# VHH binders against Putative NADH dehydrogenase/NAD(P)H nitroreductase: the designs that were tried, part 2

Target 1, 191 residues: Putative NADH dehydrogenase/NAD(P)H nitroreductase, of Methanothermobacter thermautotrophicus (o26223)
Amino acid sequence: MKLLWTSQHIKVTVHIDGKVSKMDVLEAIKTRRSIRKYQDREVPEELIDKILDAAMCGPSAVDERPWHFIVVRNREMLEKIPEVHPYGAMVKDAPVAIIVCCDSSLEKIPGFWVQDCSIASQNILLAAHSLGLGAVWTGVYPLEDRVEGIRRLFSIPEHVIPFSVIPLGYPAENPGTRDLFDPDRIHLEKW

## First folded at step 1 (VHH)

Design a8 (framework vhh_7nfr_2)
Fold by ESMFold2-Fast, scan of step 1:
Parts: C-alpha cells; structure tokens; sequence
Structure a8 (fold): chain B 191 residues (1-191), chain A 125 residues (1-125)
C-alpha cells in the first residue's frame, strides 16, 4: 500500500483511452454506473491510493471514522469471494477489490458506523469513476452469513465488521445513460 | 408465490416490431420497479429497460434507446416492452425481472429478486 497525495481535489480529471478530460463533481455523480465487467488490465497502486484517500474524506458521525480497508489483488482470494457472497460472482474477474470494514472499537455513537461505511463505499465508487475505472458495491452487512464468510476468508478480527466488497477495474461494459430526476419526490415546505 | 410470465416473442425481419408482455402475480406489482433483461446465446445477461413503480421514471440501455418503449399497467399487473426497428443484435431471450431495490438498472440476473422463464425474440432476414 502506498500513499501519494499532495492535496485533496474539488475537480477530477478522467483519463479515457489516452485522452484527458475533466469531470466535475456533479457530472461524476450523475454518470457513475455499477460496472461488473472488467478489462484484463492491472489497476495502478497510485489510483487505489487516491481512491482510498477519497474514501476516508467522507463525513463521519462524531468524527469516529471507523472504516478500515482491505485491498485484495490475489487471484486465489478473489476467486473465493463468490463462495461466501452469492451475488459477488463478478469479483473473481476483477483485477482488484476493496473490502470496506468497520472497526467497532472506534465507534463513538451506536449504529452510525453503517452510515459512515456507506459514505466511504460511495466515495470509492465516485473516485473510481472519476479516474476512469468501473466499480460496483456488493452488499455484505447486514447479511450474517456474508459477514461471517468474508470475516473467515480474510482473517478479520471479531470486533471488525466487513461492510461491503467493491470490485473495480477498467470497464469492459457501458450500461449507458440514465435520467433519474423525479420531481414527485421533492416536497416544498412540508410533506 | 411470486410469478412472472413473459409472452409476445417470435421471429421477425430486421426493421420489424414486437410487443412483449409480462404478467405478474403473487405480490403488489405497483410497489416495485420492473425491468426487462435479455440474454443472447453464449452471452451474459444484458439490462434493456426499467420502469419505476408509478411509471413516471423510465430508463433505457443506449443500444435500444429511441427504438424500444417500456410501459406498465398497474391495474392489470402487466409490464410491456414495445420493440420497434428491430436489429439482428436484438436476438435474445427476453426476461421480465423484479428488482430487489432501486438504483443501478444494469445488474446480473442473480441480483434480481425474481424473474420469469423468458420469451425468445429472433431477428433474421
């Protein structure tokens, strides 16, 4: 693991097949899609470092920041994830996966670690997208069998809770564009 | 029990049209986002289109946008896919699926809570 950040970014630069473009924050949020098919290409360590930096920048209840991350590049380990996570079949085809965990010993306010780890997970997805990568959030918590399966597979201590498994890589699919704005969900002044 | 039953597939020439239907039973249809997903021989599942519970929000894959129209009838518990200007690349088994939750509409079949047996669409000259 190597950390090489000089400052945090308010705008993101995306590399698209040798071309450089800028994606602002709103564009990144609106164009991010779950990606489950990956090219047979390595993801540079420097990009993983940037993604993890972004993950740790999320808001956290009472600033508890209970998140820990496991970076998995080992093919044998990636191939075992679908055995303990039924909907994680694509993970074995990814060049790398990040497991987002909560260290319960860092929890200051009961229950908010779920929101904290959700924020970290979403930041991973957005950061990956902004860097030209694709990723998908596969759920672990609160499904007990998945939590225990992932815990055993990666030797995670009892006080640490695996929250999500996020495979990522260069995308080998383009699911297309969505228009998700629904004005019926916006209420002015009162419900 | 939850059941989804597709119909309306068949053989059609390029440029032709088909209307697919999916009859849903065993759940409150009007509470769920519904999707069409297709699978060509030897290929993985490809998401085609989704429609929100009320029908107000609709999504299409780029490959079908402008050619396909998704619709639903919450009184009849039926999902529809009107397919216009069909191309050979549209040849696949088409599945009706109920999504577990809202969000991304491209998803492997194993992430859908329920799906039907499928209906074959073949586009050939």
Amino acid sequence: as target 1 above (191 residues)
Amino acid sequence: QVQLQESGGGLVQPGGSLRLSCAASGFTFSDYYMSWVRQAPGEGREWVSSISSSGSTIYYADSVKGRFTIARDNVKNTLYLLMDSLKSDDTAVYYCAREYGSGDYYTPSEYFQHWGQGTQVTVSS
Scores: ipSAE 0.000, ipTM 0.127, lowest interface PAE 12.6, mean pLDDT 82

Design a9 (framework vhh_7nfr_2)
Fold by ESMFold2-Fast, scan of step 1:
Structure a9 (fold): chain B 191 residues (1-191), chain A 125 residues (1-125)
Amino acid sequence: as target 1 above (191 residues)
Amino acid sequence: QVQLQESGGGLVQPGGSLRLSCAASGFTFSTYAMSWVRQAPGEGREWVSSISGSGGSTYYADSVKGRFTIARDNVKNTLYLLMDSLKSDDTAVYYCAKVYTEIDSGKTLYYFDYWGQGTQVTVSS
């Protein structure tokens, strides 16, 4: 190991087993798949920071940026998510999950927070994929029982709405890519 | 305002033990990796140990493996270095550092974006 000091920077190299996918934006969009099986490996917080940075870079209605994020690594808390989210069984096996939330006090135009949080959620999925991780979007909003269950479990204030739960980790499955281009859905000038 | 304040250094005989503490404030402590770095008299900075934000992953320099233990208390916002079987070569100023990381080709590069003032450890007979 080489230690180089420059100002406040010391470069220390530590090997973390895993593949980082190098891909352009179009490849990332086209090859991203929902991943529900994860390796028994911790995701470095540096990768979570990069994913959350990407999540916050999405467009939002009138630049309201209403999103907040809860990062859950605690095994006991991850194991409780399936109890309040029927389709979140895979979360208990993930090393980490991100809960995307809307702070309604930051909302400037009614209703667009759903689109804002959808964009943030998709950016999390794309960023994770680009970094060699797998993730899946499990829906919370607009299902009232799931919203309330997640709110209670994570002590989320009433003015904050949990939108999605996204478990992520190094993938333990490799689903094939999809060919979804359909020219019949493209209309020139008019219907 | 990020603040890191080390304590627990002192004079100790070879084979002795010390526990260093670093009180952190001004950032969300539990979300950042933390490190201990030392500087011996007349030498450059040497990385000693790092711990992930959750505490689930720990890393040690070969010179301290089996003798030092890094730990954190995210409720108290405090980082620890438990030093056992101290040697004269461990004499240095020990610094607490907030870490930011970069990943490149499957390896993690650690950078320190904030340093404490340090605490002196002297191992002498």
Scores: ipSAE 0.000, ipTM 0.205, lowest interface PAE 13.3, mean pLDDT 82

Design b1 (framework vhh_lunsekimig_d3)
Fold by ESMFold2-Fast, scan of step 1:
Structure b1 (fold): chain B 191 residues (1-191), chain A 123 residues (1-123)
Amino acid sequence: as target 1 above (191 residues)
Amino acid sequence: EVQLVESGGGVVQPGGSLRLSCAASGFTFSSYALYWYRQAAGIERELIASITSGGSTNYVDSVKGRFTISRDNSENTMYLQMNSLRAEDTGLYYCAAEGDYWSYEGPSTYDYWGQGTLVTVSS
């Protein structure tokens, strides 16, 4: 815990729980991997709050920021996710999952919420990695059966669209790093 | 726990036939796409055949017309009927189920694999 003064009129209390990752932005982007195996260890609320803060800091079309998040820690609910998301089997073994949603009432321009929620999902993955956690983005939208299944399971209103389910926890695997740079995909001036 | 167990491999002469089976447990079998891969000596593991939950099939050109993939949801089993076998069909045949197809950084290999069953085509 640390108390900071960021201006004459504002106090900021910084809570640091667990190990702090000391990687720069490029390192975080290049070394983040999807993690599907988790330790049997609870993720502190403070870390989830930091991850969600980072998720909401992404750019958004016309600054509409349509994101809403459901934090799921209940074991019985986590165990039901694979029943409506066939490729989400790892979720039942995670200590927590975040469901990224779009509140369509917050849309300013149609269709851009998909990019907005993609940005929020990636920020969750990067923030989790930077804090020593592992996570994986499992797809929900645009698969209608998964959207409907997740909506029913979590009592999500009809104007809200579940976009992704992201289980997270302390990693129990280390897949290493990838070097995916491909200069053949870079075109100068024209295709 | 997802388990895939292959069987049916063996030694057969060129022109012969074999039927491979993949017995599955630990998931809702009828909801998953399923795959047969082949790993030949000195060659990268390759996708040979696929079958969707709806029954649509696809094959690599080298086996098209000779191999038939099928599934029996009541038995939780997938099959590969191999006819007109050639020496180049020799290899370890792996059953696979897509465990996280729609996760954005899916593994380069499928999440769920069997142990493999050996097919040797020789005279």
Scores: ipSAE 0.038, ipTM 0.436, lowest interface PAE 4.9, mean pLDDT 83

Design b10 (framework vhh_lunsekimig_d3)
Fold by ESMFold2-Fast, scan of step 1:
Structure b10 (fold): chain B 191 residues (1-191), chain A 123 residues (1-123)
Amino acid sequence: as target 1 above (191 residues)
Amino acid sequence: EVQLVESGGGVVQPGGSLRLSCAASGFTFSSYALYWYRQAAGIERELIASINSGGSTNYVDSVKGRFTISRDNSENTMYLQMNSLRAEDTGLYYCATVIETYRSGTRYVFDYWGQGTLVTVSS
């Protein structure tokens, strides 16, 4: 069964261990890697909508759901992001980027918006990976210069805080597998 | 990067002939099956012809005996020879292939198409 389709000219089907199936959650978590090189190919709006739907499904402290998202496809705007974000050089080469923001007026528990927006950011990365795309989380908050730079560039209101910039596209690199399991970080019953 | 580029479309009279070409790059051409799809106005994209890596061919009934699919592995090109064209053959013709990659025990299957080439059969 074909699971994913793009209007541009690619259909993507994920097979696990030789069988036709969707990528399971555990494998998606284990195989997701930061992707910083992208094919010169547009990401369909339908896939962005699916990614943003997944982003909004995360748990949120007292169900405050403070996130707002800016979808940036304009090449001139993408090219300006590295000017205000020194580790965002790859954004200029991406076909699209999502800026994850917090509307502070929606915050019910002080400080938990950071955790809420972190969850939304991770869900974007996992959803993109499951759909055959690559993405990377570039940090904005809590670095004041980056927060204000992104705010000015995208006309973000004072009560809204830009949290992360996530470029995404069809991957043009494959960094391979990492074995990160460390049993020394697991303590049974007590420290 | 996998690329498929169609050419050879145009306007032709009923009973005429056209040859479509699909130039491929970015994969080991000789190892993969290749396909021609057609999309007519108001009709979903349909598979009309295929050729596997061994040269075996299949056709949808409406084009059997009129269309011939072939491949040239030395040129990384697939062809569709279309004879005895009918008004019903009018549409966008897409070439396609299926590419498989493996990462961390996961098999990714990508269906690639070109941009399409327009064939118009009219007097």
Scores: ipSAE 0.000, ipTM 0.204, lowest interface PAE 14.0, mean pLDDT 83

Design b2 (framework vhh_lunsekimig_d3)
Fold by ESMFold2-Fast, scan of step 1:
Structure b2 (fold): chain B 191 residues (1-191), chain A 123 residues (1-123)
Amino acid sequence: as target 1 above (191 residues)
Amino acid sequence: EVQLVESGGGVVQPGGSLRLSCAASGFTVSSNYLYWYRQAAGIERELIASIYSGGSTNYVDSVKGRFTISRDNSENTMYLQMNSLRAEDTGLYYCARYSDTYGEWLGTPYDYWGQGTLVTVSS
């Protein structure tokens, strides 16, 4: 069965037998994995809106919030991304991708926009995971060929810098567990 | 151990055809994203064709309609069928596989590649 609800501007259909599990923040961080294989299934706009809301809630240097986002759902455009992005091959198979950009005219502190856009990108990955989706961060900046390729493809103005391309969808893979905790990287009081 | 071994390169006249093979070991071609790259003398390596885990393919415009990437799951081998060859197709051809390493968002664009196979298109 399907469960239907309508937010202010978005109608979402959710299958009742499908379980949306809530995750604690720590569990979400520890279980998030890069997902590069997606189901042939549409991602509702309401979920994209929730992800973008989370992206914009990240901290930014001097609250400059320089990020802009391009949401790509057009199949022909998604299929062109691998032509300008070597790590973007999986984007062709994704139902949607988000391009994280920096509007340099909003920058208040030189250079910190990179951290700002990194934070926004990570929030996209965590929000997607918490909503039952899978995503992967494919790097664009600071690789000049990728920056200019993405700029050309999406008609991005010169004062805006494409930072990352994040394809997302319902996962068609379940990567194994990774134990990444390394106590040798933790120093008490001094190096 | 992951290995990619290219074969099928050679000298061919303009307008001719050639089929490159990429024999894979240590992983299954049907479940991976696989690529063909070309490197001309004095020029950085460029991506020319790709095949995704779901079987969809992509090509750079200069080879679209002339080259076909495919895989044979039973032989665990990827192919590049090259038709209507031009002088500018001359180069060292590499097959490559991107890493499954989690969290790599920048890295090198290809983790594993073969030794390359030389294609020379000459009149």
Scores: ipSAE 0.007, ipTM 0.216, lowest interface PAE 9.4, mean pLDDT 81

Design b3 (framework vhh_lunsekimig_d3)
Fold by ESMFold2-Fast, scan of step 1:
Structure b3 (fold): chain B 191 residues (1-191), chain A 123 residues (1-123)
Amino acid sequence: as target 1 above (191 residues)
Amino acid sequence: EVQLVESGGGVVQPGGSLRLSCAASGSIFSSYALYWYRQAAGIERELIASITSGGSTNYVDSVKGRFTISRDNSENTMYLQMNSLRAEDTGLYYCAKRTYGSRWYDSSTFDYWGQGTLVTVSS
């Protein structure tokens, strides 16, 4: 009886619109938008697995990788999220949501778990976008009422901190392009 | 919760055909990859065929070209069409759904199993 992780190979085949879609990194970063309206269409588990694989590939402080993830597909549970998260109304209409959590027992350097979980959350958004899905980051930490509401709803242990709730689905909206480059925020050599 | 029920097994002569069915209830069928496993006497359960939510298929070499896996998402049913059956195809056939979010692709990581359907290929 032992773990087979050392010989484990993830064998996931992803087909988007019957074909493997391509999007380069810069395109994904620049065109990703918050999506809050979703088609009435299931998200395949293979795509969720790919997204979570990408989430765990982010850098973390001293390689502590404190993240844990809860995948929620149960409609009744999704419908309860807005009750504890006022800005999470769209979650009840999503086919799936990912809750990003920090396991404080994995923390090696104090306080950096917030940055670690932020990186994991952003990677979820980028990976979802690259796979033809839409997602939005809804904030949980550091708002204590939301943290405890989500903790109670999903039976999260005291040593684990819910950080973000990210609903995902096939987009039912198409936000326009944003031009966010601001050279006034770039300083050469000194402030 | 997901419940999987296999059917279609039976006794058949070498060279014969059988179609196995796996009916699912209580969950989101169309979004999940589904698997057929076979367990022969004295041998550990082995993966025979798989089908992704998008319909992509994979087979173990010993059944490739003889078995065809398919799914009907509107009926929440997966099938295994078995042709040119051989004595070594005898066994209990299980359908399985991978544990939600699991990255492991062996029999120890699947939470949802049916009770199996017996296929006997004999003279």
Scores: ipSAE 0.000, ipTM 0.236, lowest interface PAE 14.6, mean pLDDT 81

Design b4 (framework vhh_lunsekimig_d3)
Fold by ESMFold2-Fast, scan of step 1:
Formats: sequence, C-alpha cells, structure tokens
Structure b4 (fold): chain B 191 residues (1-191), chain A 123 residues (1-123)
Amino acid sequence: as target 1 above (191 residues)
Amino acid sequence: EVQLVESGGGVVQPGGSLRLSCAASGFTFSDYALYWYRQAAGIERELIASISSGGSTNYVDSVKGRFTISRDNSENTMYLQMNSLRAEDTGLYYCTADLYSGSYRPTEQYDYWGQGTLVTVSS
C-alpha cells in the first residue's frame, strides 16, 4: 500500500523501488538539526504552503492565533538581513526565509503570544525537515535592536512584532544527529 | 507481530564470561532506547544497562567496567557482553525497548519485553 500526505495520518509512506520509506513524527523531532548551509536550488511554492499550513496548526492561548508570516524570496532583501541581525549571516545564502510575526491586535491574553509564535516557529522547522529541507531559527524578539531593524527593513507596522527569522532551503550540510536525553531533568511524583 | 527474544544465558563459573543477545522481530530498533534488566530471586526487576538510539550507554555501579552493552541496528540485535562474572550476577536477564526511554513509566508498562534468559554463576 502507498500513502502520500494524508491529514488523518502522522506518517507519510511512499513506495520507492519496492521499498517503503517513511518519517514518523518522533523521527522528525529527533533528527531535525539547525541547517545554515543551503544548496543553490529553489524551494517550490507548494512546499512553503505546506510548511505555513503546519505553522498555523499549533495550539494557541485562548485560540488567539496572533501569528502572521512574511515570505521573503527577494535576494536583495535577504542580503540586508545580516545588517540588522548579527547572527543572521546565513540568511543571505538561503533561497527563502520566513519571518514569524505577532499581530498584537489579535492578542486576547497579554504575553502568551511569545509561546504562540515559538510553537509556530518550531512547526516550521519540523515541517521543513519532514519535507527534505533544512532550516534554522534565528532569534529576533526580545532583542529590541533586532525587532526594530527587522520592522523597518520589511515595513512592519508598530502593532506587529517580528519574532523570528527562519531561512530554509535544501541542505548543503549534514551535522549528524544528537542525543539530548538527560534523566536528571526528570523528577517522579515530586521535585 | 512484535517480539524480543533473549539468548546466550547459561551456567558459568565465577570469573567467566557470557554474551547475551536480544533479537527483535516485527519492528526496528532505530528509534528505541534499549535496556537490559535483571530479575534475581526475591527482588524486583532492576535496570542494569541501557543504550540510547544515539549510542550513549549507562550502567548500574555493580557492573560498570565488567559489562558492555552494544547495539547493531542493521541486524536488529542488542548485546550484553558480561566479563568477570560473580555469584551476584545470577538472575533472569530481560531486554526491553521503549520509545520514551521508560524513565517515568512503571516497569510493567514498557512497550516491549522479551521472555528472559537465565544466567547462573556458581562455584
């Protein structure tokens, strides 16, 4: 049996040369790495659409869903990001970047938009990885100089807060996997 | 059908060596942390060795330096090399695989258990 992208299934199954290959959610979580080097290769619009759909499926406090997204493919704009984000040098080499924003006019509970935008950012990273892409979360909020720099660069209104810049593309590096499990951080019944 | 089958147990003299194997069928090891437990007479099962999906190992103090846990994902098999065996190492040895490491789950609720293999160290 062949299954390709069903909304009722966590697994994607493809028959390739008589073999079945699939990526489970747990595999995606455990093998996702920050990727900062990208192939000189366009990312299809349909993959960006799938990633943004996944981003909007995260839980949100009181279902406020305050997130907005800017998709940047313009090379001149990507090349300007490192000027306002010191750790964003890799963005200029990416074929595309997504800027995750909070529209404060949609906020129902003060302060929970940070969790909402963090969830959206992580979903972008996991969705990209599951689709064969690499991505990295570069932090914007709460660093005021970066917030203001990104806002001015992309004409973002004062009531909208840029949260993260996530460049993505087909990976040109393989840093391998990490094992981060630490049982000393798990407490049974009580602290 | 999911199975874990232990083998390699037996009767050995103190100071001897044994190699235990745990072979999986019906699933693959790649996403699992893997564990060896020992059940001695009159005591609850105790964790003696573990290996993460990334290859990190951990041992109970009494077997450190004497036992070595390893995994071969291509053969879908985990091993426990036991050297310098002592009478206190006598017991039923169980392998288990748990997607969530099992650290906060009761022992009886681990995803998969084998039947056990008996190790007897006697002089």
Scores: ipSAE 0.000, ipTM 0.070, lowest interface PAE 21.7, mean pLDDT 81

Design b5 (framework vhh_lunsekimig_d3)
Fold by ESMFold2-Fast, scan of step 1:
Structure b5 (fold): chain B 191 residues (1-191), chain A 124 residues (1-124)
Amino acid sequence: as target 1 above (191 residues)
Amino acid sequence: EVQLVESGGGVVQPGGSLRLSCAASGFTFSRYALYWYRQAAGIERELIASIYSGGSTNYVDSVKGRFTISRDNSENTMYLQMNSLRAEDTGLYYCAVGTRYYSGKYSPEDFDSWGQGTLVTVSS
């Protein structure tokens, strides 16, 4: 076997109707909130590309990187998600959703794909927030009925496990920030 | 104590049918996904069929349309109806239970418990 590789440069143009604000990492982490109400605006593909790039940059157990992503923009498909996910009602109103999946054929250590896909999901939420979008993590795994419902709805192969459904869009709500620091959860030197 | 007991195996001619049963005890049956695996001579143990707590099913391509997995939560029993049996279906069939949704190439030890298996021989 021989590998043949050729590179192609694709020009991508981002159309943003507003000024992009700079947000540092700590600010992004502290101010990210679950957003369940979205403007009637399409999210540019270039922003989705940036979000997916960030998702794949997380640490992974033994560098197995088992994640795969389905990008759903089709309105009819988005409207069917609440039928198989009881807490996914907001997905039908989002312009786009990302389904985070695990390809089990890439798993090197049993069970660690859950942490890997959790990291990818959190990176999606943080990246979306940093780009002026809102998103929410709706849980699929480990609820078997939701896993199988999403699998059948999106024709996901048996060796791939749907982990989370993350609707995203321009936010139509602005929840306040939270102060979650709890010093009682920090122990010095011993329990 | 978690216990799985397979039954229903036997010798059958090509084109014949068998129904396998997996009787379960020691856990809340209705809350778990259940699986049928097949171990053939010289071949690694493979997932044949799955049935999830909500009743959804999956099959490996080689048995799709010929085998039907089902469950009876009131009897704590899972079934595999095998039709149009072929020589390649010969093997030891295992029942498995798991709390996690696994498919494809995950190892058998990822599941909570295994039965002792039931032998299916398809021969002329």
Scores: ipSAE 0.000, ipTM 0.097, lowest interface PAE 19.8, mean pLDDT 81

Design b6 (framework vhh_lunsekimig_d3)
Fold by ESMFold2-Fast, scan of step 1:
Structure b6 (fold): chain B 191 residues (1-191), chain A 122 residues (1-122)
Amino acid sequence: as target 1 above (191 residues)
Amino acid sequence: EVQLVESGGGVVQPGGSLRLSCAASGSIFSDYALYWYRQAAGIERELIASITSGGDTNYVDSVKGRFTISRDNSENTMYLQMNSLRAEDTGLYYCAADYSPWDEYGSSRDYWGQGTLVTVSS
């Protein structure tokens, strides 16, 4: 089938034939954009499984792999996220969201779990993009009110810290790509 | 941090014109997508016009052809030119901004102005 979505000034035709586009790693990294508008279309469980597999393949400090994930498809729960996350309004319109969490009992080196969960979050964004989906990272940690709000909403235990909420779906917007390469930020041999 | 301030509202007769302004202060806003919302008495706030960081515009059908949204990144200001005003255009007009399509935590309509009143008799 063909999916034609339009804004007033932009027309995009997407071929939906059950196949995933092949995108090399550099292309995926360079063309990934935050997507906050989603089609009213279910994301297959198989794609979520692939995304989570990719998330868990990231490096972690001393291989502690402290991440846990909550997959949220329930519309009522998605609609409650903006109540505890002021910058999460788009989540209510997404077909699914992934909450990236740190299980502090798995932490081997103090403080590195933040980097570990950042790596997992970025892998979710890249994997989603490579599979033809759009996603956006909405920040939870280290904002204490958001951490507590998300914890309460999803019954997260005290030893587990919600890190990010990542809504995802088939994109209903097509932002242009950015070329942000800045050679002035590269120093050879020394500062 | 972005602070948005609307101006240019007032009382006009049917068929008249108004130009609303939304000024941002402090921060660079060229990467922001910008929006105009309208709230009439007893009715939900509705999105009426938008402009992306790249300059692409969108309008609801009821204002299409009559209203024009624009931005001046050098002055950190967004505008709504309103022509052929009708009684149903009466309401509070709010500007809003978000980081779309920039890669930051956030949501659509991250920042809001305080609103400016437009009254079209009767």
Scores: ipSAE 0.000, ipTM 0.162, lowest interface PAE 12.4, mean pLDDT 82

Design b7 (framework vhh_lunsekimig_d3)
Fold by ESMFold2-Fast, scan of step 1:
Structure b7 (fold): chain B 191 residues (1-191), chain A 123 residues (1-123)
Amino acid sequence: as target 1 above (191 residues)
Amino acid sequence: EVQLVESGGGVVQPGGSLRLSCAASGFTFSSYTLYWYRQAAGIERELIASITRGGSTNYVDSVKGRFTISRDNSENTMYLQMNSLRAEDTGLYYCATKPYSSYRGWSTDYDYWGQGTLVTVSS
């Protein structure tokens, strides 16, 4: 593969099944937006499998890979999430949600599971976007009341910590794109 | 270096008592809810007892009335007094902290695990 420069984006050309395909990974990252409105349309299990595969491909501190995932499609359960997560009202309208969890028995160094689960959560958002879906990260950890609420609702064991709830579906909104580049936040060779 | 050191485990007969200690170094307990966990063979690691910054305690049903958790912030140490020990209490006991989350401190405030102390209840 080769790198292409267009405007300020890097594009990659790959050969797939005898055909040339052009990908723009940076543009995908830049155009992903939090989506909170979903079509009344089922998300196929095969797409969820692809998203979870991507989630598990993230780097992990000392390769501890402490993540576990709960896939929630049951409407009654989705409707209960906003009761224990005040900022999760949109979950009721999603066809599916993924709960990202940490199995603390797999943790090798205290605290680094947060980075691991953040990476998994971001990969879920990016993979969903690449597949034509929309998603939003709703925070659970480190808010003790939300952690306990989600744990009780989904029968999560005490050694497992719910980290995030990510509703997803086919998007029913298009918030547009953002230009967030700020050169004042970049320091050369020292602060 | 942040470190938790458990001690006080040992071999005891059924009905006996042990007192476990957990000493912290590299940080202070004062802002944390403190936990004791147990890892028994064939059983998932489970929360046994907790004590909040304000001193409120909670226990898993199997140890209520038998175990007592306490804290001494001045010594930076927490304890688990275990009475009327049973064979099913056998396991590695770990202390952990669940920091009181604050908006500005949450990124550095995580669960901390010690190396554990072994309790064996057998005849």
Scores: ipSAE 0.000, ipTM 0.077, lowest interface PAE 21.9, mean pLDDT 79

Design b8 (framework vhh_lunsekimig_d3)
Fold by ESMFold2-Fast, scan of step 1:
Structure b8 (fold): chain B 191 residues (1-191), chain A 127 residues (1-127)
Amino acid sequence: as target 1 above (191 residues)
Amino acid sequence: EVQLVESGGGVVQPGGSLRLSCAASGFTFSNYDLYWYRQAAGIERELIASIYSGGSTNYVDSVKGRFTISRDNSENTMYLQMNSLRAEDTGLYYCAAHTEYGSYLDWSGTPSQYDYWGQGTLVTVSS
């Protein structure tokens, strides 16, 4: 994939009560929420390029980096996703979706591609959030019907496995944040 | 223990209305994504409406404009307002909670031990 040239005049602006704010890594992790309602507003290609760059920076087993990405902007194609992914109804209303795939020919150690593609998917969610966008991870693998439905819809080869579908856009909802810290799940020295 | 209890089903004439309720207990309701499924005779269980923890809603095309899903987090209750009912809307209606924050691992289709389901409420649309 090619990164687009960036101008010093092209900026990602995060508005919080009229303020421009940049979040640190911990804040981004803690405040990310699944976003399923999007503005009718195009996402610039430059932001998609930044998100995909971040996706590819994750660790992978034996540095296999098995991920491939399909960027879907075509409205007709987005509208067909809910037909093969029942919990993906929100995808048809998104301006763009990213399909995370595993190219099994790049796999060096059996089974670890699931972890690799999970890492890439999470990086997409965090990067989108940091850039002022909203996204949600909708699961494909390991549900056989969804895997084959998405494969057929996007002409994905047999040796490539669709892993997740991530719609994204400018958020049209604000779900707020939650305190999920549970100290009972932390064990010192042993179980 | 997570419990979901549906109510409000019954017999109604075509063109009529019904309001289904789903009362939840045993979990913090406001952070869950919640769903209404319908199982018609001879048909696999189908997701018909969803309401996410963030307030967004989605509907299958066959019910869009006729059904409205809503939630009352203070009462731990989800609703399905059904208007302009058709014979094709006849079925067993289930509420479900599959995931807390991300719907990414929600399974469609057959019930599983990882799904939180209600007992179902029967809706019959007949003249």
Scores: ipSAE 0.015, ipTM 0.296, lowest interface PAE 6.9, mean pLDDT 81

